# Ledger of designs, part 29: VH-VL binders against Probable DNA replication complex GINS protein PSF1 (gins1)

Target 1, 191 residues: Probable DNA replication complex GINS protein PSF1 (gins1), of Dictyostelium discoideum (Social amoeba) (q54hr6)
Amino acid sequence: MFTKTAIELIKELRGTDSIPHYNDTSIKATIDEMIALYEDLIKTITEHKEQKKEPFYLQHAITFHNSINRDKRCILAYLNERLNRIKEYRWSSGQSLLPDQLKERLSQNEIQFFSEYDKILTEYNSKVGLDLTIDPQPPKELYIEVRVIKELGEVVLNSGCTVNLNLNTTHFLKRSDITNLVKNGSLEHII
Below, E stands for the ipSAE of ESMFold2; O stands for the ipSAE of OpenDDE; V2 stands for 0.75 times the mean of E and O plus 0.25 times the DockQ between their complexes.

## First folded at step 13 (VH-VL; framework fv_namilumab)

Design r3 (from r0 with heavy chain G31S; at its last look DockQ between E and O 0.45; V2 from the best seeds 0.71)
Fold by ESMFold2, look of step 13:
Structure r3 (fold): chain C 191 residues (1-191), chain A 123 residues (1-123), chain B 107 residues (1-107)
Amino acid sequence: as target 1 above (191 residues)
Amino acid sequence: QVQLVQSGAEVKKPGASVKVSCKAFGYTFTSYYMHWVRQAPGQGLEWVGWIYPNSGGTKYAQKFQGRVTMTRDTSISTAYMELSRLRSDDTAVYYCARQADSYRNSGFYFDYWGQGTMVTVSS
Amino acid sequence: DIQMTQSPSSVSASVGDRVTIACRASQSIGNYLNWYQQRPGKAPQLLIYAASSLQSGVPSRFSGSGSGTDFTLTINSLQPEDFATYYCQQYYSYPYTFGGGTKLEIK
């Protein structure tokens, strides 16, 4: 069954009041499923054109499209909730420091997010001087969904991660890693 | 109600190994880190390490690295700590303790403890 | 390793007294500090987490303060059940370390 791995990501978060280990393997598996579903969608459309069997391609296309969207929503929910918990931790702890155990649970991008969030909060506190209660501005870095418009192949992101950016594939990537590719038209931001 | 029940006292000779068990009741065993903390007679507390029962991942204090092995059996909600190449200064009460943590209150603390297992190393 | 130094090693006090126990870390640990109470023959029990937050069910006569390297546990109106050993514990950096303990005895 499609989207099972994505649903387990959400289940992992809902089963705890902590910040669990970043589930890199399940995220990669979900992204791989989305890529495979997109390829199946394209094949279904191509076979419909050759075979002229309209009712069959509609059912398959709807199924693949809905599954892709479900995977997308699950990944977004997982990542956004983790970022919200990281922000809430910074507020509840009042500390610029991450304890070793929590740091081990976070992805490289999430550690960077905390660091940038902490810098903004610390600078704001310093400029205010006396206010010990702050409602900080969230960091600008965000994961966005992009479609590959120009074939890029295997790309190494600034974070050190490697992604395969094939034409017409859709990816969920950190905005700061791909800003230049979006600006030059190689990637398209999907809202 | 949450409860941690440990195995009984052990007497060992130097050079032997001991395996202490900690059975968990009243909560989802796989969702909480389990720590081991020891206390030599008349002495303070010393952290040995933790196991995360969901993954089986472990972290050991460097002092015990290479001598301690923490495992678990999720089917019976039981954590284990095995300490090898025992010496007389390993004589202590060994506690298991569940870690509570939450992003909402930022606390990382031991909210439930086992009754302790006395391990005596003497020849 | 972060060394946690408690002072005093022991305190003799009467019921109703105010007792203060100090804990010093060898480096800054923010507020990542717990206080535990251990009665004779029993496992430790949490009193305070995050330096100053009282655990549920802990009497309000207990309070914690401090951040960085210097921390204090205060017991205001000492009761007979408070005669125990108290430990601070840092959870900022591995290995997690405890203070040497402060034994609180009745005069």
Scores: ipSAE 0.737, ipTM 0.900, lowest interface PAE 0.8, mean pLDDT 86
Fold by OpenDDE, look of step 13:
Structure r3 (fold): chain C 191 residues (1-191), chain A 123 residues (1-123), chain B 107 residues (1-107)
Amino acid sequence: as target 1 above (191 residues)
Amino acid sequence: QVQLVQSGAEVKKPGASVKVSCKAFGYTFTSYYMHWVRQAPGQGLEWVGWIYPNSGGTKYAQKFQGRVTMTRDTSISTAYMELSRLRSDDTAVYYCARQADSYRNSGFYFDYWGQGTMVTVSS
Amino acid sequence: DIQMTQSPSSVSASVGDRVTIACRASQSIGNYLNWYQQRPGKAPQLLIYAASSLQSGVPSRFSGSGSGTDFTLTINSLQPEDFATYYCQQYYSYPYTFGGGTKLEIK
């Protein structure tokens, strides 16, 4: 009956683990449907004022009203889910930059949202002196003791520091510098 | 298992057109971008463009604008790349490659590749 | 266009060696970089995505690091099957561009 476009919009988004192109066509179509339904609703209640309590006209009015609200809920759900994914992307990537392919999938409002969200997160990280995008779990310490389980030799860390990571040696290093080395099994965290 | 199977080798004359096919198996064809990358003999890799099978949307490298056309047939999970006005420097192995990405990571990467199609342009 | 420069263009090493390949972008690309391995006569294969994430099924001896403009692929304890050509690839901006490749040869 009604709200088919809006429902399909939600299904499209749910069917992917990515951020698909913003579906402006379906959004516009849904809005147009809402406008049409509203006009029908107004027509129903204005032309049949004396019969407004009759089940037939009451049901029509209720149907139009509910359909409009359903469309609204679907659009809001769609937009909210997309924003959530954009936020998640900012966290997972740890980057203030959007690649062109992702940027072209976003609406202008979403691009602006990303920029504002990035600023907030960057400011927060700066204030607390941490990069929360490196480890989703709150770090207990900024520096951690690690043991080298794979010989790496001289390594230049992201901070610019050079460290000699010889097999079975122990080091006290900044967590942000060695996250990748721990993940790839080169370093082991000493508890 | 995911597999991309491309059409056989082609020999063309300068000025002609070539159309290479890439059939996808083992996944939902419409859910992933399909890229085309070529490699001249003894040379590196060169990105040609992508198609999104669900919508048919395309993006081409500027170098190939006006000469390349990417299409798809969703009913048979097949992507096509047509290159027209062929030149000798178009001689290369052409690969189709599936792009995977997730909002849970920052990776847009080619996780599966076709076996390649050799296109030779000679007079 | 973003230029990707790999160094060295070729390197000779022995089984068991540690090998490091560098990739430099002409401008900052964040961590939007992939590494591929191509064996002779074969299609490229993904090794690392997002600069440092190891692709499933790839041996742990492979690792990627770097951000911004400078990136590194490291192979610890080189194996016979690792002798191939390696490519970095940026996906920050169109057109996507590859490095010139690094051929890893047996010494």
Scores: ipSAE 0.854, ipTM 0.960, lowest interface PAE 0.5, mean pLDDT 92
ESMFold2 (binder alone), look of step 13: mean pLDDT 93; pTM 0.942

Design r4 (from r0 with heavy chain N54K, light chain S28D; at its last look DockQ between E and O 0.42; V2 from the best seeds 0.70)
Fold by ESMFold2, look of step 13:
Structure r4 (fold): chain C 191 residues (1-191), chain A 123 residues (1-123), chain B 107 residues (1-107)
Amino acid sequence: as target 1 above (191 residues)
Amino acid sequence: QVQLVQSGAEVKKPGASVKVSCKAFGYTFTGYYMHWVRQAPGQGLEWVGWIYPKSGGTKYAQKFQGRVTMTRDTSISTAYMELSRLRSDDTAVYYCARQADSYRNSGFYFDYWGQGTMVTVSS
Amino acid sequence: DIQMTQSPSSVSASVGDRVTIACRASQDIGNYLNWYQQRPGKAPQLLIYAASSLQSGVPSRFSGSGSGTDFTLTINSLQPEDFATYYCQQYYSYPYTFGGGTKLEIK
C-alpha cells in the first residue's frame, strides 16, 4: 500500500524497451509519501517515547521504516535504470545529438547528464584514437589514466589496438592491457 | 501479428471535418507512439503528428496546428485523427503508423502502418 | 524545418543492376535517418533505420550509408519486387520530414 506508487515507477520501466517519459508526478508523490511516513514515525516516537519497548510501537516503527526504505530504493532504482538507458542510447546512437522526441522524455537533469556523459566519451575517444560507439556498448572493463614514464613509441595492446606511448603523454587505457607496463615502471597510474 | 486497421474512405465538402480511426491489434496499444502521415495523390509523404496513447499527449506539425486533433480510446485500442475546416489540398491518403524505438538500437521508425484512409475534399 | 532532398526523382534500371539513391538534409541530423519503400497502392515499409541499420526481414542487398547531411541507399542486384518508390525521412527534429521520393522503374 505505502509503496504502491513507487512500485509503479519500476513497472513502467520493466514493461518497455524504450526510455519512457520521466514520471515527475509519481516521483513527487512517492517523495511526499516518504515525508508523510517520516513525520508519522517521528510523531509516534515523540508522543510515546516512554513506551519504546511496547510491541505495538516497535511494529509501527519497523513498518514505517521498511516502507520508507522501499520507496527510497524504488526511486533510486528508477533513476539509475533511466541513467543506464541514457548511457546505452549514447553508445547505440553514436551521436552527440538527442532527437527532439527523446529530449521531451528526459528531465532537465537527465539532459545535462547526457551532455556531461557525451563530453567524457568524446574526450576518451580522442585520447584513444577510436570511436568506441562503432561497437555500441559501454566499456565493461576498468580503464585507468596513465602517464608514459619511458618512451615506448608505437605499442600494440592485447585488444589489438595500436597506441603511441610517447614520453610524458597521458592515456586512458584498459588496465588489463597495460598491467605489466605499469608494474615495470614504463607507465604511471594517475590517481 | 501486429496490425493497424483504419476506417473506410470518406468524401467531404470544403469546411467540413473528418475523423479517421486506427484500431490496433497484436500489441500493447499504450506502449507505442502512434503517428499520422498523409500522402496526396501522386505525391510524397507528409508527417501530421503523433499521439502517445498512455498519456494522451500529442505533437502536431505546425502546418496543422489548430485544425488537427488526435485522440484515443485505450479501452478499444483505437487512435483517432480529426481534421477540421477541410480544403481541397487536404485530399490525401491518411496513414496511421506505430513508432518503434529502443535505447539499444537508437532507431525511431514506423514499423507497422495502417492500410490508409482516402479522404477526398470536393464540392 | 529540415528539408530532405532526394536525387534522382526517378531511376530506370534492369534486374541485376546496382542502384544508388541520394538523400541530403538541410542541416546536420547525425545518423537520424530512415529509408522506406512504398509499392504502388500500399503503405510504406521500413528498410533501414539510423542511416545504415537494416530492419529485420529486409534482404541484405539493401544497404544505407552516410551521416550528417549526405546519405545513400544502395540496392545491389536489383530484383523485380524492388520496383517501388523510396523515401528518406529524418527523425532528429520536429516536424519529421520526408524526401520527395525516388521512383525506381523497370527498363
Scores: ipSAE 0.735, ipTM 0.904, lowest interface PAE 0.8, mean pLDDT 86
Fold by OpenDDE, look of step 13:
Structure r4 (fold): chain C 191 residues (1-191), chain A 123 residues (1-123), chain B 107 residues (1-107)
Amino acid sequence: as target 1 above (191 residues)
Amino acid sequence: QVQLVQSGAEVKKPGASVKVSCKAFGYTFTGYYMHWVRQAPGQGLEWVGWIYPKSGGTKYAQKFQGRVTMTRDTSISTAYMELSRLRSDDTAVYYCARQADSYRNSGFYFDYWGQGTMVTVSS
Amino acid sequence: DIQMTQSPSSVSASVGDRVTIACRASQDIGNYLNWYQQRPGKAPQLLIYAASSLQSGVPSRFSGSGSGTDFTLTINSLQPEDFATYYCQQYYSYPYTFGGGTKLEIK
C-alpha cells in the first residue's frame, strides 16, 4: 500500500534518542509518491466525470486523496520532531557551536534553523541578563547561597574569581559559576 | 550486558594488510556508531575513524585515508577494520568503541570498549 | 586539527589526596570534551562526557569542569583504584583528538 516510506521515516526517528542523519532519500521518495498519487487522482476525476458518484471511482479518489494527506502529515511530523530535537540540543548543550558529527546529520535548512534559533536564544539571554540553559527552571536569583559538603580548597571559577571552598563553609556565589559543583555534589544549595 | 569482543593479536610484515574484527553483544548493533582507536606501545590514544553500521557510512582520519577500510556485517553484529600497506609505526593496540549520544545532552562519547587487538608490524 | 594539551604529564599522589588534571584545546570547543580513565593493560573507560556530566556508575569523587579551551578533571579523596592514566578527548571537530595523557602514580 501507500505511505510505507513515510511511515518508516517516522519509525526510524522514533527508534533513537539521537538526531539521525536527515533522510533525504525517503523524503524525496515520499514526495514522488505524492506527485504520482496526485496524477492518479486527477486522472480518476477527469476520465470518469460522468461516473464520479459511483462508489468504485469515488473510493479510488478518496484513497488517493487520503494517501497524499497521510504522506504530507508524516513528512511534517518528521521535520517537526527533528526541529524539536535540534532545539532541545541547543538548550541541553548551552552551546552556539555544533560539532561536526551533528552538523553532518542535519540538512542545510536545519543548520540554518539552528543558527537562527541560537541567535534568538542568545539575544533573549542577553536581554534578561541570564543564561537560561544552565538551569531549566527559572532562577529566582543570580546568586545563591551554598554550603561546601566536599573539601575542594582553592578553586578558580569560570568567572575567573578564586574562592576557598572549605568543608562546611557557606558562600554566596553566582549560579553560573557553581552549577557543576552543585551537580557533582560538592556544594549544596542552602534553602 | 553490552560487550565488544575483538579478534586476537596479529603479527604482520611491512607492506601487508591486517583485518581486525569487533563483535558486539547486548545491544542493537545498527543503532550505534562504532569507532576505532589505536594506541602505540607506551603512547597515547589516536582516533582512526568510525562506521555507522545501519548505513555502512564511514569517516576516516586524514592520516589513514587510502589505507583504512571499515566494514560491517549486520547479520552477525560485527565490525571490521582493515589497514593496508602496514608500516612499523602502525604497531599498536587497536580498540573498537561504541559511541553513544542523545539530543538531551551534548555528549558524543565512547561508553563501551573492546578488549583491544595488538597488531605488531615487524620485518 | 585541534590540539589537546594535558598537564601535567605525570603526577604523584597519595590515597586521600585531591588531584587536578588540566586539558587545554587549541581552539574553542565549547563543552564537547570527554574524560577517560585507562588502567594498566586495560581499555579506556569513560568518566565524564560533555565536560562536566558524570557517566553512570562512576564515583562522585570524579568531576569535570570548564568550557571553551580550558578544562579540568578533579578527583577528590583519591582511592587506590584511581591510579591510572587519564585522557581528555574532543569531539567538536574531525579528526577527534586526545590529550597526551596524565599518568597518576602512587607517591
Scores: ipSAE 0.858, ipTM 0.960, lowest interface PAE 0.5, mean pLDDT 92
ESMFold2 (binder alone), look of step 13: mean pLDDT 92; pTM 0.927

Design r5 (from r0 with heavy chain A100V; at its last look DockQ between E and O 0.41; V2 from the best seeds 0.71)
Fold by ESMFold2, look of step 13:
Structure r5 (fold): chain C 191 residues (1-191), chain A 123 residues (1-123), chain B 107 residues (1-107)
Amino acid sequence: as target 1 above (191 residues)
Amino acid sequence: QVQLVQSGAEVKKPGASVKVSCKAFGYTFTGYYMHWVRQAPGQGLEWVGWIYPNSGGTKYAQKFQGRVTMTRDTSISTAYMELSRLRSDDTAVYYCARQVDSYRNSGFYFDYWGQGTMVTVSS
Amino acid sequence: DIQMTQSPSSVSASVGDRVTIACRASQSIGNYLNWYQQRPGKAPQLLIYAASSLQSGVPSRFSGSGSGTDFTLTINSLQPEDFATYYCQQYYSYPYTFGGGTKLEIK
């Protein structure tokens, strides 16, 4: 038995820009394969203790060990990627609540994870007086080049990011983040 | 070249059933939820439900629960909606629509629609 | 069920005008709101998702705003092709529901 089922878990994620249904069936099948491989390995080592140096038994043990490790890595990669997508969804949506359809795709542990992650992020946003998820995607907005004409040091942009605006430096920034600074004369729009 | 092609118009008597098909082209059929949305003449849009072709799982709006059945045939990339015990207020254009969603932008919307199937229920 | 209320039900306007369409949810839906345009005899087409995000290929004269319960679609400088019916739609909770529609007519 080999790692084919475990690899298909990863392929499922790679083939979509969504968070697919938690694949409980394939995870259990992969774990059952790992258990079967482990039992066969232990049986082989136990039954052939005096022959374990022979090339056949050594290769057998190495092959099973590698297969078990691959299954384990695939399961962990699958679970971790799903958690990363759940985190990214919280950032991109900016919402503390999940739509009904997305909830149905998640395991109970994953729903609990979202709740804990949301609690941490909401507490942090409340403490700093900002919502860090208001602008959650790569910038698709107009950027302009500006020169700093007043020393501003660290500036928190309305996106929640910080940037160092040192005198006479130039920066390529979203127009919407710095409109007030250009209007008040702290920044100069270049060309 | 994503395209959804629906079956032709139907005229039915009250109490009958209708089965509308929606054949998908140009994408991996099993990877996207398929929704059904209807529109009575001169009126707005009403969500009927969805099917997820990969698993065959469904969700129906409560008002249709018990009368609607959504199925699919993955070998021909076709979704079906069957509505039974028809009544005159079921007269509508029935659309299939593909759902797209992404964790990257949290989008969740219908990007491609079928041409619509007019179902007329009259005695 | 989340009721979506659109106003006005119809608008009469001229090419070049600015039009706003309101949509109100009966409970908070965050930003889980789409705007669709339906031209006569055609299936709806997405304009805006997540309350304010413009779909690829949609002209920049369209914009959406709002969160929670109150949402607005704005069309700056109307074009002849914009005369259609507009629907808001929530996707937060089952059943998914649409507003009653706003028909935008040429004066």
Scores: ipSAE 0.753, ipTM 0.906, lowest interface PAE 0.7, mean pLDDT 86
Fold by OpenDDE, look of step 13:
Structure r5 (fold): chain C 191 residues (1-191), chain A 123 residues (1-123), chain B 107 residues (1-107)
Amino acid sequence: as target 1 above (191 residues)
Amino acid sequence: QVQLVQSGAEVKKPGASVKVSCKAFGYTFTGYYMHWVRQAPGQGLEWVGWIYPNSGGTKYAQKFQGRVTMTRDTSISTAYMELSRLRSDDTAVYYCARQVDSYRNSGFYFDYWGQGTMVTVSS
Amino acid sequence: DIQMTQSPSSVSASVGDRVTIACRASQSIGNYLNWYQQRPGKAPQLLIYAASSLQSGVPSRFSGSGSGTDFTLTINSLQPEDFATYYCQQYYSYPYTFGGGTKLEIK
């Protein structure tokens, strides 16, 4: 019946764990359907004013109205889900930059959204003095004590600091600098 | 298990065309970008382009624009790369590689590769 | 195009050694960098993605670090099977580009 395109649009998005290309064709088709349905709705109610309470015409009007609303809900759901994924990407990547392959999948509005979202997040991180994209869990401390469980020698951290990470030595380092070293098993957090 | 199986070695003359195939096993073919990367003998890796099997969309390196054509047959989970107007410097091993990406994982990486197809261009 | 420069082009080491390979991008690419290992006569194999994320199944002796323009692949306690050629690869912008490779040879 109606709203098939809109439903397929949602299914397409649900079927992937990525951010697919913005489906402008299906969006436009859905909007065109909504316009057509609206015209039919107006025609129904204007041509049969005296019969508007008759079940036949009332049902038609209701069907058109509900179909339009369904299309609207589907489009909004689609757009909202895409924005949520874009936000999630910003958090997971920790980057203010979009790779070309992802950028080309986004609408211009989505690219702008990413930019604005990035600014907000960057400002927030700066204000609180943390990079929340490194660890999704709130850190209790900015610096942590760690033990070297794998010999690494002299290492230059992301902050630009140089540290000598010798086996079985203990260090008090900034969490943001050593997150990867802890993850790869080179450092152990001392509780 | 995921596996990419490519067609056999090819010997071509300059000016000819070559079409290499890559058949995918063990996953949903249409759900992943398929990339092509080549490697000249004793040289490094060179990106040729990608195809998205679901839509058939492609992206080629500018170097190969007008000479390369990537296609797919979803019914048999096979990707194709055709290179025309071959020259001697096209001699290389050509690899197909599956790309993985997720909005929960910022990485766009090639996790599975074909065994490679040697294409030799000689007069 | 973004140019990727690896250093050194070749390195000799012994089993048990620590090896460090550098990769530099001609412009900032964030953390959009992968590391691959290629053994002789074989296809490349993914080691690290997103600059520092270890691929599943890859030994923990491999690690990646860096962001922006400078990246490093580190192999702690080199094993016999680690003697191969290593490539960095950026996926920030088209065309995707690889470093020139670093051949790790047995001393």
Scores: ipSAE 0.857, ipTM 0.961, lowest interface PAE 0.5, mean pLDDT 92
ESMFold2 (binder alone), look of step 13: mean pLDDT 93; pTM 0.946

Design r6 (from r0 with heavy chain S102T; at its last look DockQ between E and O 0.36; V2 from the best seeds 0.69)
Fold by ESMFold2, look of step 13:
Structure r6 (fold): chain C 191 residues (1-191), chain A 123 residues (1-123), chain B 107 residues (1-107)
Amino acid sequence: as target 1 above (191 residues)
Amino acid sequence: QVQLVQSGAEVKKPGASVKVSCKAFGYTFTGYYMHWVRQAPGQGLEWVGWIYPNSGGTKYAQKFQGRVTMTRDTSISTAYMELSRLRSDDTAVYYCARQADTYRNSGFYFDYWGQGTMVTVSS
Amino acid sequence: DIQMTQSPSSVSASVGDRVTIACRASQSIGNYLNWYQQRPGKAPQLLIYAASSLQSGVPSRFSGSGSGTDFTLTINSLQPEDFATYYCQQYYSYPYTFGGGTKLEIK
C-alpha cells in the first residue's frame, strides 16, 4: 500500500519523547515511491492522451496525485517536527554544543540548522544584555529566558500569541507576557 | 514501574567469556538506550558502552572494542553484554543502566540501574 | 578522552554541615555533567543532570553549579542518609567518563 513508509516515519517520531535517529532509509524509500508514482502517472497520461475526459483516467490521475501529496506532506511533517525538537533542545540545554550522541542522531543539514539557530539566539541574548545595561527604564519588550516548571501546555499570551509551554522546556518570551507565570512559580527565570 | 533485573554472579577463568543479561520491565524496551557500566571492587565507575535496542546499534568505549559485544532480544525485553578474553582486571560489578533523554529536558542521564552482576575472573 | 577529576577523594563531616565536592573536566563540556550518588552495596542514583538541574524526588539540600570545566556539588544540611560515594559524569563526548568518586563519611 502506498504511503505506508511515510506514515511509519511519523509514527516513529511520535512514539518517542526524544530526537530519534534521522531515518534516511525511510525518507529515501518514500522519495523512491513518489518517483515511481510519478512515472506511472506520466505513463498513464501518455498512453491515454485521447482518453483524458474518461472518468477512469481522471480517477486514476487523482489517486496517484493524492498519494504523492500525502507522501510529501508526511516527509515535511517529519522534518518540521524534528526541527522543532532541535530548537527546543537548544533552549533547554542553554548550550551551543551538541553532545556526541545527539549529534549522531541528526542529519548534516540538521546539525547546520542547530548551528544557525544557535547563532540567532546568541545574538539576541547579546542585544538583550546590552539593552539592560544602558536603559534604566523598565523595557516593555524585554525578553527573558524561562524554564517551564509546571506543565502549562498551550498558552495564549496577552499579545494574542499562542505558545506551547511544556514541562522543563526553555523559552524566550516577553517579560510583560509572562510576569504572572514567573511570579506564581509556573516559569523560572534562567540567569 | 521501571525495573532492570540482571543475571546472577559469575566466576570465570582468564581467557573465558561471560554474558550478562539485563531484563527490562515497566517501559517500552526498544525506546531507550541501554548502557553498561562496570565497577571494580573498591574502585570507581567505568563506562563500557551502549546498545539501542530498537536498531541493535552499539557504541563501545575504545578500551573494550574487540572484546565486548552488546546484543538484545526484543521479544523478551532483554539486553546482553558479552565480554571475551577475560583478564583478572575485568573483575567488577557490571551494571546495566537505562538512559533517559528528552528534547524537553536536555539531559542524558542514567535514571534506572540494574542491581549489578559480579563477574570474578580468577585462575 | 575527557578526564574527570574529583576533589576531595574523601571527606568526613557531621550531620547539619555543608559539604562541597569539586569536579574538573580536562576540556570544556558545557553543562553536560551529571552527579550520581552511590550508597554502599547499591547501584548509583542520579542526583543532578545538566550540571545544576535537580532530578525529581531528590531533596532540595542537593545543588549543583558550574559550567565548562569546573563543577561543584553542594549538600546543605547534611543528613545521615547522605553517607555515600558521589560521582560526576560527563556526557558531552565519547567515551562517557566518571570522576574518581568522593566518599562522604558522616562523623
Scores: ipSAE 0.738, ipTM 0.902, lowest interface PAE 0.8, mean pLDDT 86
Fold by OpenDDE, look of step 13:
Structure r6 (fold): chain C 191 residues (1-191), chain A 123 residues (1-123), chain B 107 residues (1-107)
Amino acid sequence: as target 1 above (191 residues)
Amino acid sequence: QVQLVQSGAEVKKPGASVKVSCKAFGYTFTGYYMHWVRQAPGQGLEWVGWIYPNSGGTKYAQKFQGRVTMTRDTSISTAYMELSRLRSDDTAVYYCARQADTYRNSGFYFDYWGQGTMVTVSS
Amino acid sequence: DIQMTQSPSSVSASVGDRVTIACRASQSIGNYLNWYQQRPGKAPQLLIYAASSLQSGVPSRFSGSGSGTDFTLTINSLQPEDFATYYCQQYYSYPYTFGGGTKLEIK
């Protein structure tokens, strides 16, 4: 009967593994429904004060109240899920920058949220001296010993350091510099 | 399997319009952005724009604003690109390409491409 | 618009060689860069996304690195099927732009 728009809003979000466009239309429609339901609730209560204990009027009041709360829960769930995905994006990308295509999908509040979240994460990384977005597992050491399993020759790392990665040689390198090389199978971690 | 099948080659005169189709198979058509990219003979790749089939929303490169129209028919999982007021420099192979993205891998990439449609504009 | 500059425009190499292709953005694009391979007469195919992530099904001899403005595609131990044209592509800002391409030819 009620809350159809709010339910569809959640379904839309659940139906994708991306961050879809913020659905301002459905949010506004849901809020309008909540306002209308509240007005009906107040009308029911005020016009039938002497009969408020009668099952008919009580049921209507309860229905309106529950529907409003349901709408509220749906909106909050929608917003919370979107924020969670934005956080996950920040972690997975490791970037402080939003691409235009993603930015245009976000509300202004969400863009601001991303910025604030980015600042917090950047500050935290700076304090601990790590980039936690590189490896979700807490590193035991900042530097790791690796063996070259594919000949790469002279390589300039992200830190600007140049290293000769010859086949079967062993190196002690900063984890952040070699994460990509380990992932692509050029280097193996020596335990 | 995912497959994008485009319409056949077109020959047009300057000032005419061309409409290229791209039919999608093997996935939910409405769930992915469809991009169009063209390539002039012996040249590089040029982004034209995208359409989001679910909403019909579009984004065009400024270079093509006013001349390009992207549409879709969700009932047959087909995207269309129409280019009007054709010029000789519009001669190119036009590709449709599916964009994949997730909040988990943070990448917007073209993972599947059509076979291309050659559009020749000559007097 | 963000300009993408690839270097070299062409390179000759032999089977088994290591090849490095550079891509430079006119401004910082983070890691929002893809690499594509295009064989003659064929549509482009995705190799690397997000600067360093290998696409499923792509051989491990391909690797991508870089962030900000400077990016590199590396092919270790070239195979016969690797002789093609390679393109970098940024998706940080509209319009999406491609590099000029690097043609890898057999020596």
Scores: ipSAE 0.851, ipTM 0.959, lowest interface PAE 0.5, mean pLDDT 92
ESMFold2 (binder alone), look of step 13: mean pLDDT 92; pTM 0.932

